# Designs tried in a protein design chat: VHH binders against q9xhz8. Part 13

Target 1, 326 residues: q9xhz8
Amino acid sequence: MGDTKVETISRLAQWRIENFGPCSFKKSDPFKVGIWNWHLSIERNRYLSVRLFPELSRVSKEQPPVAKFVLRVSNVGPNRRFYISPVYEKLLRTTDDCVWHVDSSFHGRFTIDVEFLDLKICPVNGGEASPVWPTDATMQSISTQTTLKCLSRMLEESILTDVIIHTADGTLSAHKAILSASSTVFKSMFHHDLMEKESSTIHIDDMSRESCMALLSYLYGNITQEEFWKHRLALLGAANKYDITDLKAACEESLMEDINSSNVLERLQEAWLYQLEKLKKGCLMYLFDFGKIYDVREEISSFFRQADRELMLEMFQEVLSVWKPV
Short names: E, the ipSAE of ESMFold2; O, the ipSAE of OpenDDE; V2, 0.75 times the mean of E and O plus 0.25 times the DockQ between their complexes.

## First folded at step 4 (VHH)

Design g7 (framework vhh_enristomig; at its last look DockQ between E and O 0.21; V2 from the best seeds 0.00; counts 0 for: pae O 14.6 > 2, placed apart)
Fold by ESMFold2, look of step 5:
Structure g7 (fold): chain B 326 residues (1-326), chain A 120 residues (1-120)
Amino acid sequence: as target 1 above (326 residues)
Amino acid sequence: EVQLLESGGGEVQPGGSLRLSCAASGFTFSSYAISWYRQAPGKQREWVSTITSGGSTNYAESVKGRFTISRDNAKNTLYLQMSSLRAEDTAVYYCARVGYSSGWDEFDYWGQGTLVTVKP
């Protein structure tokens, strides 16, 4: 009690010691900074030792602080002297994680300050720590997340849709503005209608309703990894057809990552159709450099009956290149 | 300076064929989707067909199966092969590069058009 109170303002905490004489140890009352309660303590042997630590609790155990801070000890009176710690940046769990030994002794009245320069919540899964205090990037993140929620609502609730998409097995509603902003092909299709602000109908007969829904989810920013994974080939076709360059690249990278014997021939055909050089080379490498063509022996005849003649020539040339004589 | 110049229009009998060309200059032709539009007398301009930078094609329902869009990137030329022509195909045909207001595709660019007349 007495001189145990720590006063806080902004990112500063101050503990005023009224009389530290015969006692060898004092601990402050808890004070709150961020989501944690904190303590300061002092201990005197030959030198003054200052500790900063979070109050033991479920919060500090499950979400320990990563703190960047400076400690300062100063006397009161004329010719004020300050002893200032190094800048600490530490994960603080216990009383022993931060101990500052001051290179001088203090008696009587003095003040201990903490300035928190940065304060983060340590993630339980080992990712990047989350800032406690707002930064310029925090407002941008909030704005972005709000926008994504609005776009998701527009699609899910069909808010003010102005185009009907006829797919192979059903219809969907969408917004000309979103489609046109995402693709100059769609913008071209709607050029007259955009100027006249009339509803339009488009036909995407080569996509199922479900795969076209995945395309819309991508364009509105709410596609899930599961949705993407399930419809990668259809999305690749759509990205090529509508000049959606980033989606085309994303589909290519994804299809490269899980090439196996059950899918390599289909992916080689798709890479040929869409001029995806990396995926094509990856499929050929899988088949010939790693010799997996023997794993598709039964399927290869059917593949060759339907494959483009130029693709077959390129496959033959890859065989010759891989098996180059010494 | 971006330029698009259409040619190949003329008069044709119903059921006939024409091939339109659009010569492009002043930009990297192979990097853009290019479209054909048409405008009949007294009507609004309407989209006919688009070919993507990668060569994929899209058509208005009214011309599917009768018109074929193609491009020759080596010659910077867009084509529209029109067959089974009908009286309702009579229009001025334009090639266009449709873009966005910012970045590389800042403006829409249009040719002056070429007249196609299908005799009654």
Scores: ipSAE 0.221, ipTM 0.727, lowest interface PAE 4.5, mean pLDDT 84
Fold by ESMFold2-Fast, scan of step 4:
Structure g7 (fold): chain B 326 residues (1-326), chain A 120 residues (1-120)
Amino acid sequence: as target 1 above (326 residues)
Amino acid sequence: EVQLLESGGGEVQPGGSLRLSCAASGFTFSSYAISWYRQAPGKQREWVSTITSGGSTNYAESVKGRFTISRDNAKNTLYLQMSSLRAEDTAVYYCARVGYSSGWDEFDYWGQGTLVTVKP
C-alpha cells in the first residue's frame, strides 16, 4: 500500500509518488545502484527539496560514492511539467550532501528520476577513485587481458602452430599470423605461404633458443620484466633485423634507464649500430655534459680505435658544443 | 601514384653475376621496407630478400651468401646484387613495398618484373 518503492533499470532510478500533501516528508525504500543502497527523500515547505544519499552502512563509510547524476521531477496529467536539476558531481556520504530545491510545488502524483551519468568508489584510505560501470578503457582492459591469455596459451601449448624456428641451439614453434602482424620482414617471408596454408621453416641462427623464446614471449604478450631485461640486447638486435619498431623503442628505453661508466661506451656503440637517437644522445650527454668521460679513460682509447669515423666526428662535435674552456 | 620499376635482368652463365635495380616513385622511399621476390616458370612466387628502412637485411636460405640487397635513399632505388648464379635462380624478379594498411595491399607488385635467365 505504500509508494516508497523505487524501480531501477541500469543507471536510472524512478520513484513514483502517488499522494504527496502540503508540508510533507517522504523517504524511499532502499534501492541498489552500483555497490550501494540508496535513498531518495522529498520534503516540501517553501520548495520541494529532493535529496539523494547512500544508506548509512559499512560499505558507504569505507567506500563512499562519487556520483555524477541528474535529478528530474515530472507530474502526470494533461499538462506535463518537468524540472531537471543541474548536472551534479559529488562525493556523497550524508543525507545533506545532495539537496536539490525545485521552486515548483508538485502536489499529489508525480515521479522523481535519478539518472547516474558516472559512478566511482572513493576509498577513505586515500586511494584512487575507481569506476563502477564499464567504460571504453575498462572494456579495452578486460578484452586485452582475455586476448593476452589466449595468445600466451597458443605459444605455451603450441596450439595450431604453422612455423618452426631453427635457432642457434634449438627449435621453437610459432604462428605465421602473429609474426607477420608484428614484423614487415616476417610479413614479407610468409605472405605467399599464408595462401598455401603449409607449415614453414625459418632460421634465426644468430639467436639462442632462450633469447628467441623471449622474442616470442614479447610478440605473444607474455614477456616478464626480468626476461626482457635479461635479453634486451638480443631483443634489440632482433627488433632491428625484423623491423619490430615498438620492441626496438622499448629496448632503447630500457637501455637508457641504467647508463653508467661501465656500460656507456658499449651503449653508445649499440646506439650507433642500431640508429637509436635517444640512447646516443643520452650516452653523449652522460660522457660530455656530466663529465663522465674521465671515468672511462682506459676504455676510451680502445673504443676510439674501433669506433666508426662518423660516430667519432659526432663525439668531437659534442665536445665542441658543450666544452667551454676558461 | 606508387610505382616500382624493375630493371637489370638478362641472360647469364652459371656462376655469373647480375645486378637488378628497382626505381621507386610516388611515396617516401626511405620510410618503407622493400622486398625482392621471384617467380620461376611453373612455380609459386617466393620471397628472396628484404631491406628495412634502417638498412637491416634478411635473405631466403637459398640465396644467402650469394645475393646482396641494398638501397640508395637519395636515388629512391633498391638493388639486388646476384653472384654465383645457378640454373634454379632463373625467374622473373619483382620488388614490392612492405607496410601495414588495409590488409596486404602495400604488398602489391608494380611493373612487369625483370627476367633473369641462367643458361648453361
Scores: ipSAE 0.376, ipTM 0.774, lowest interface PAE 3.7, mean pLDDT 84
Fold by OpenDDE, look of step 5:
Structure g7 (fold): chain B 326 residues (1-326), chain A 120 residues (1-120)
Amino acid sequence: as target 1 above (326 residues)
Amino acid sequence: EVQLLESGGGEVQPGGSLRLSCAASGFTFSSYAISWYRQAPGKQREWVSTITSGGSTNYAESVKGRFTISRDNAKNTLYLQMSSLRAEDTAVYYCARVGYSSGWDEFDYWGQGTLVTVKP
């Protein structure tokens, strides 16, 4: 069945026509590219008109293709002529959505090639078209995942670690490069602090080994949500101390999510200490705007005794702002 | 435009004190770590101190215990309180911003410097 069959290799489809004869129209057999079956058709009039269109199916109707492609027509023989279409990028739903007119009369054997450069699924309900084949974004994602796995392994297996971290209750091994890349403070320790530079040892005495491991896990990209939640406050302290801005932000955001009467005062203190304005505001709103200060009456006196004067003033101002005379 | 402008330099006797200021403009000052550097005549520029966005501080061993770095975010100003000054502290002092886009290896902006002279 040699005259209507289309062969495919990867993103290339080739239709070999043996004899067009007296026919004015010829349609190819279906060929599969991506998730669709496709057809090519040729019509000879003033021009040779080449059409690419998906086979009508549920898939093509519900998920019509946006195809970026090039068409090529060439004859077979010693006088080989080669015609190339422009690059088309079209939503293809019907037979007439893309027509390439070739100003040539091909007699005898000739070949039609379709090279798909890109193929996307267009949602009927709107939204972004999704690629059928990997894109740059996909590659980046793959690369990122690979890198994260690599970093995780480096930490877990202590692969070529070059720094020892002394914590409050244990030691950990890490990489100066990773720490330095993540924190200006760590960088400074290794580059400007003679003791740490020479000894390849840093001291984080205000963190437990477990908390420090959580910090490293974060820096190496393999921290779990559970670990993060468990060590949020320690991580916040570390983030502030070592100027890990994104971690600090993440901690603030996390702490904002679950403010309650049991933790609000502590979080307010932390917010003040680490200058977390969003968290501070949230805590103040919780206490005064929502009137939850009454729920912490047992603790509030102790808090007031320990709180910074400036914080107290701010709290007082907040009270005044929400106070409504009866 | 990002600008850093140092001030407060001058001549001081050994054992004296001096306070340098670095006025920052054109960026969110509170979001950046800022450092002091100094360059003595005929010597390479050397790191003196850094204060992080979170307020943590680091010092070169040569100035530790004598210098204090601080910042006022409300005023967009960096400070360096210098005490017990020595002849070897004589240098042009620079403030430098640690940029986020930098791999932490480079400072993205520098001031013009202020001269501190400690005469023996």
Scores: ipSAE 0.000, ipTM 0.203, lowest interface PAE 14.6, mean pLDDT 87
ESMFold2 (binder alone), look of step 5: mean pLDDT 80; pTM 0.797

Design g8 (framework vhh_enristomig)
Fold by ESMFold2-Fast, scan of step 4:
Structure g8 (fold): chain B 326 residues (1-326), chain A 120 residues (1-120)
Amino acid sequence: as target 1 above (326 residues)
Amino acid sequence: EVQLLESGGGEVQPGGSLRLSCAASGFTFSSYAISWYRQAPGKQREWVSTIYSGGSTYYAESVKGRFTISRDNAKNTLYLQMSSLRAEDTAVYYCARVGYSSGWDEFDYWGQGTLVTVKP
């Protein structure tokens, strides 16, 4: 009776028109794709105009669609003909945002297809556009989160731990596999254990239990920013000792964030000893390019008495590069 | 209140070994980097080795491979194991706490020192 119903499967919507005459207008019933209800409309006066638009609702007003799609108009019967639109990629808010003009002689009976190639939510004055359908990036993100939660649980619930770590003031349980995968030093320490089923202890006597727990939290993927900040000096030492390169770099970046007159000389010396090039340059810029050496004038003589000669030469060269009198 | 007390110095033949100790009190030993320095007669004070709170160790080029720095946080004690000693290693050895404010020992605490003599 009425030919306003649109049928959908997956990302395809199809509207079957049974009787469409000259100077006619027809609007489809709403159909659901993604989080929106959609309408198709057709109008003919001298040419056929096809429109795709979301139904006016709170969802379409607050979270309008950015859609990538193709429209197709096809006749019915043995001598089938069709017209295909360009690929459209548009933010759709109003009935006028997508209008496809078809130079078509179709009268009476034909079909209109919408094939959605991509679909995104674009919040009004909100965050970035987010995909409606899963992408490779979405799946990788989900997989990564699942893996990190599994590792965190292995540590927190002590699931099949196979090594005991003796720290300065306590013991911790961990996994040889995680330690070996994270550190070439730990991997080397466990090489001899492959011949014995009974060996299961290591000594990290130079770390407190609390600092060593922070190291494990980092390796198992559950360290917090506050925990990292609190233990970053101990973590720097551990990262250097156990050759954990990414952690060492993270500690360097953290130490660069709060360079001030009370810590710049200590951080410059740490940067020299650990060969932290970015931190060293940051400290030198703070002292000489920003003129903060005057704030540490009293401490600089003690620093020079203890600093490596090569570091002192670099500091002197920095003074000469910045200071150009006459 | 902060105190550092060195011991273990003495007279040794070239090629010999000595173990120095530094007993610390009045602060949270495990939270600080601690260094060994030495001063020979008529020479400036020279840095020898540092051990950081995280356990990382660093050595002056002149002692690398011959000296080993270590710490025992439970005993609040720092050690320096010295081997293959040479005449130029003759000096008073000092234990020093690395400060957090300036990063250096001018405003921090130094021990009284322990004498190491390597006979020619």
Scores: ipSAE 0.000, ipTM 0.107, lowest interface PAE 23.9, mean pLDDT 79

Design g9 (framework vhh_enristomig)
Fold by ESMFold2-Fast, scan of step 4:
Structure g9 (fold): chain B 326 residues (1-326), chain A 120 residues (1-120)
Amino acid sequence: as target 1 above (326 residues)
Amino acid sequence: EVQLLESGGGEVQPGGSLRLSCAASGSTFSSYAISWYRQAPGKQREWVSVITSGGDTNYAESVKGRFTISRDNAKNTLYLQMSSLRAEDTAVYYCARVGYSSGWDEFDYWGQGTLVTVKP
């Protein structure tokens, strides 16, 4: 007869059964975990059958739970026995989606525990399942944002800077540790100075102060898309010179996105200079496979007079490939 | 596994020239950035020059305009052409692959060094 109330704390729900006779059925009051109201039911037939299911509602129909959980049944008294279910991971919509058969004759007084290990919302229209509780990925995202905020502050407020960068038209302050962690070239340059705790100076006289600031913004994790786009050619040169491979790849990808008749010859020359194979192929495809060579007719003669002979050979080989029969 | 071996050191008079070589064995040489370092008696190690896998070069201010680093990937060999040598260039010269696999304060692979003596 007992109580139908389920007590919850954190990810645990506990139902205390006070009197459960043979051939009995009992259903709990609703209890809230996540965004759903849940029920437990218990039935004695051949087995003790425990069911966990969400209350049938608009919420459970439109946003059904995918739950990872364990069920436990325990008696009360001096001879404590308990049974633990397998770990279930199920989309729960109906009263029959989770049925646990306990091969034990618990009568009278006992407790049923549900421990939720994970909960996700699964939209019926084919969207991705979204977690109810924080995951490792969620904590990594929060931690990453905190770290980027700290790095940005170090650069913007010049907190304990130990290197001065002389550019073509000004100076910037930075941290040898950040530069060395991002570039084997900077690590090589600063290895001795890191041991001495001396302030150092370096010369990046082939960059403007503004472009070099964009490089630092990239390395400290606070570069904007606008800054990157504006300075991507200078950043490409720096990435090549200081062996910053991820930045070099990002610059190549960016330069591939806006190939047009006004820039394709310059992009091809940059691709050749910095050995950017994807950009080179993209420019060649634009010119020859898409027939855009005719749009640059006036510029192409000047380009040919100044282009590397090996690059010109590759251009002719691409033309021959396009004219390939079949 | 990469092994580096320096050669070409010796005695030279001020204003003279020497060419150092660093021969690499083991892993593919062409995929690595490699640096030259030097250590004078009683001083800490000093970075001299670096060349990237793509051939881009950087130099310490003290040697800029006097030293030229180059590589021959076909021969798995790194070179340091030194000109206008000064007494302060006297040191044991090392080639090293600097990376992140061995740890922050360690170099991945060091050579044994080659001695350069510039007589005052």
Scores: ipSAE 0.123, ipTM 0.622, lowest interface PAE 6.4, mean pLDDT 82

Design h1 (framework vhh_6fv0_2; at its last look DockQ between E and O 0.01; V2 from the best seeds 0.00; counts 0 for: pae E 26.3 > 2, placed apart)
Fold by OpenDDE, look of step 5:
Structure h1 (fold): chain B 326 residues (1-326), chain A 121 residues (1-121)
Amino acid sequence: as target 1 above (326 residues)
Amino acid sequence: QVQLQESGGGLVQPGGSLRLSCAASGFTFSRYAMYWVRQAPEKGLEWVSTISWSGGSTYYKDSVKGRFTVSRDNAKNTLYLQMNSLKPEDAAQYYCAKEWLGSYDYTESYRGQGTQVTVSS
């Protein structure tokens, strides 16, 4: 029976049937698409019933396919008739999960095509189905990763750097384009400041080389969590100074996550200084709502001596708001 | 409506001093960082200085560090720029600008008309 073979090309499978003969049922050989073997079957009664189903296997059981596909049936010859199914999107586990009924009788040669439009793996334990083939999101991810690697290399290898950054204790090379794209202040410096534009040098004297490297790492998309944590305060200062709003937000969020008695006063001061309302509120809540002010009794006097008067007033108001008269 | 009015510009000799003022209205001045920017002839706007909302933090262009001092009086809704040891290269139209949407805004809508600083022997 030589007409059970299914040919595949990419997302298309074709089953050529020479003669259905007296048989009422035919099943194709297995063909591979994605991570599954598949079968086509045809049954002829009043209608031609076409079935697509995965071969029963461990893979198909543990990772059943969700397939989006179209079926086509056509005869061979000068009077070619072509039938197309609706677009199916189905979880296929059994032979009966998808049946297409074609209102045609083909007595001679005919072809069955299946075009897979999408194929996803459905986890048995629940969760989102994952695509077998790349999606736009996947491509974007790949592209993003590639770009980040590229940018990282540009920085690390100083590929066509065009600006020298003088820090408090060293120098770094970077790209005006990246800095300008990330910061309006840098953009202004390079685009409108002739001295800095011509000299291709900027001075960041209030940052160490290491902190500045962390800043650059952030801007080039290759900063590690460790580096970020280590340099959060310096990064916050830089973010504020050079109007890097996303970095400022990231710093605020990060600082919000690990407020404790040892850092809360310092963070409150920083929150005030840089107008980080979320962090400020968090610190105040920690101190007064949670009553942690008592844990910092030794430091609070020093803090009050250094704190802005307005901050102190705000703190006092917070105390009053939290204070419940007995 | 945000209104900013710069004043204090003038003609000075090299090495001279000027104090610029910026009167702000139409917004809660004390809640925003303020900026000084300048535009020299045939040049674009360039950043000069930033002061935080509280005045606790100040930032300067490298070329003006040590010579210029930015300050503010939130009670008077006024921004200041003390410019000492002026150089010919400092000659420009100086503008104060408001931080808007968390970013530097150098658009005309968020800066004043400017005050002219001329440095000439």
Scores: ipSAE 0.000, ipTM 0.205, lowest interface PAE 13.8, mean pLDDT 86
Fold by ESMFold2-Fast, scan of step 4:
Structure h1 (fold): chain B 326 residues (1-326), chain A 121 residues (1-121)
Amino acid sequence: as target 1 above (326 residues)
Amino acid sequence: QVQLQESGGGLVQPGGSLRLSCAASGFTFSRYAMYWVRQAPEKGLEWVSTISWSGGSTYYKDSVKGRFTVSRDNAKNTLYLQMNSLKPEDAAQYYCAKEWLGSYDYTESYRGQGTQVTVSS
């Protein structure tokens, strides 16, 4: 193939040119970096022009590269001379998207290097740009997956469990370390400064075994969206009781997503009970800003029989805030 | 018989301070961690603070951290909660408890009658 072959290693591509004369044009054979085949071309007129571009294909059309890279041209021999491009960061689709002009002309034998500093896939359908090579985010993702598998095995296989949880209708085994790391309340319960030896048993009698299992699945990192959705009210109660702040916030966010006429009064009551300000404001806005109070006229009388005086005052203030005289 | 008696509650303006006390009898006070919990009207029971048997370790709900200080006097069998920079959301019935959920004996069986804290302008 002569001097059209490009050699690659890691993030480096090198093209060795054996004989390049005046007013010449040369294009490399395709070389693979990432998911794309690439070409280099050189053209010599007044100055040397170096081009880097992906081979035209379905892949390059639908998932074009965003590349951060440096080009270098250097002579071959005992006295090395070289020219280095600025750092380029470009979306590359055509032969004209990257053109580097070198003020010095190399004739005969020289090498062209492409060093990729970063490389991303940028789908044209509006999808998220994704890295080609491992990054801190990639390694964290792999590490996180490994850690979650370990935690799942600890729970499912009861590996060195040191606490038994008695629920309303059954028992579960767990780890004091995981509970303590997730909850200041659990941490205080398991503290080694207790003069009497700590019990290896805890009682969560206000939760079913199934709901408590959902709590453990959350804490061990393997809860599904379906499980969370099904048990989110029980999880809210547990998060409040055991001061699991991130779980309490997640439950509030979930409950805000599906406010409707059939649940708004119950959610307002839960928001009041657990001091969930965002959910409370969302329910009040649903009822009064969107006029949905008229859809719950029959249910509201029973709600008012149970409602706190201060909650009723906040509801009245919301009515006044949205009431605009014509 | 385990007995816990809270005192020191009252009406205070926002930004004010109160010191709550809990007198314990019927058990060896110095051998147990103690808890402060609160319940606002029409709202759920909330954990506020825990102190170890020796007083060497203390734990607080995030919203009261830096404002509340729990302490104990094992010679007097008395638990204290110093509350500074009180906010309207701190208004509640405050209870001391020998056990929080997590033992064979439940909090409801070992908490006192409580002391009312009211924060109003």
Scores: ipSAE 0.202, ipTM 0.642, lowest interface PAE 5.5, mean pLDDT 83
Fold by ESMFold2, look of step 5:
Structure h1 (fold): chain B 326 residues (1-326), chain A 121 residues (1-121)
Amino acid sequence: as target 1 above (326 residues)
Amino acid sequence: QVQLQESGGGLVQPGGSLRLSCAASGFTFSRYAMYWVRQAPEKGLEWVSTISWSGGSTYYKDSVKGRFTVSRDNAKNTLYLQMNSLKPEDAAQYYCAKEWLGSYDYTESYRGQGTQVTVSS
């Protein structure tokens, strides 16, 4: 019944010492914080030495804690002395991993507090330690993920949809607010007193149902990488038509990543069509600076028969700049 | 045996900058959080900054927050303190430490000899 019990509330633990005088060492009963049972211990010499450590167990051996914490010692009464440790952040496996020496000798009644600022589980087989409690960054992530789930449900379950999109091979339901917030083109279409406003119907005849669904998945914040990769050319066209600047830039960057001899001429044509300077320069460098034009020598003739004259002039200027004499 | 050697101190004008270094040996540097502490003449040791073992978390005394940046390179066993916007009250002997012990300097066995920072008009 003595003074071995540690009281806990959430991230706080308090050990009240009723009488520390007839001995030089005390160890607390275990107390649970996170997934571990913990002990505090004290030793008396010139100063009070305070240790915090997990109870030796299968849990503490296989999943040792990485703890961020502060220790405090105070006595009771009007002449209170109060000592606070630095913030510790340590992997705690044994009693030797944390010791705090208080520059004072305590006798009789005093308290020891632990405040856990963060706790992480260190995996036995490697990997990154995982937090036990939410942080500010974790709360923002939770808020964002909750919002994404709501938007996904709105689209999948057609919750309060207010516009029908007719595509080349089917229809989709969507929300004018999402479309308008993402595109000034859609905003203008819905705010004018036109047939689209009255009928709540729009036509996107240049997209398949599947590619238009990829566009909606992007706008609702839950497009997969597979879905993006499959439809990135259609998404580029839509982003240009509806003035969705961030999507247009994302499509450009993606198309630069896999330039090869099979696609470089088509990508150069698309870069010209959509005025994508980075992609255009990437295709020109691939063809001329790296000399890959010889890999497409039979295709280049057909390309030139169809290409814009100004694009051909830029290709010629690239040749001149790469091969000019010293 | 723990060995810590501080360097990079010197004389600067108010508002100037210095970068302190601490070379560590005799222990597994990457297993320990590291500390910067300082001592003005005839004053006790004062905690300045803490960095976690991986370098992922940093902590600062309120009076230096926003001006000082602690970092570490575990491959080189080296701890750093970038000090910007230095004030006269920052003048002190600066120590790196493997352990920080409250209101009394029990870190003598776990700190170096220090490096002097002087701020003069």
Scores: ipSAE 0.000, ipTM 0.102, lowest interface PAE 26.3, mean pLDDT 81
ESMFold2 (binder alone), look of step 5: mean pLDDT 81; pTM 0.824

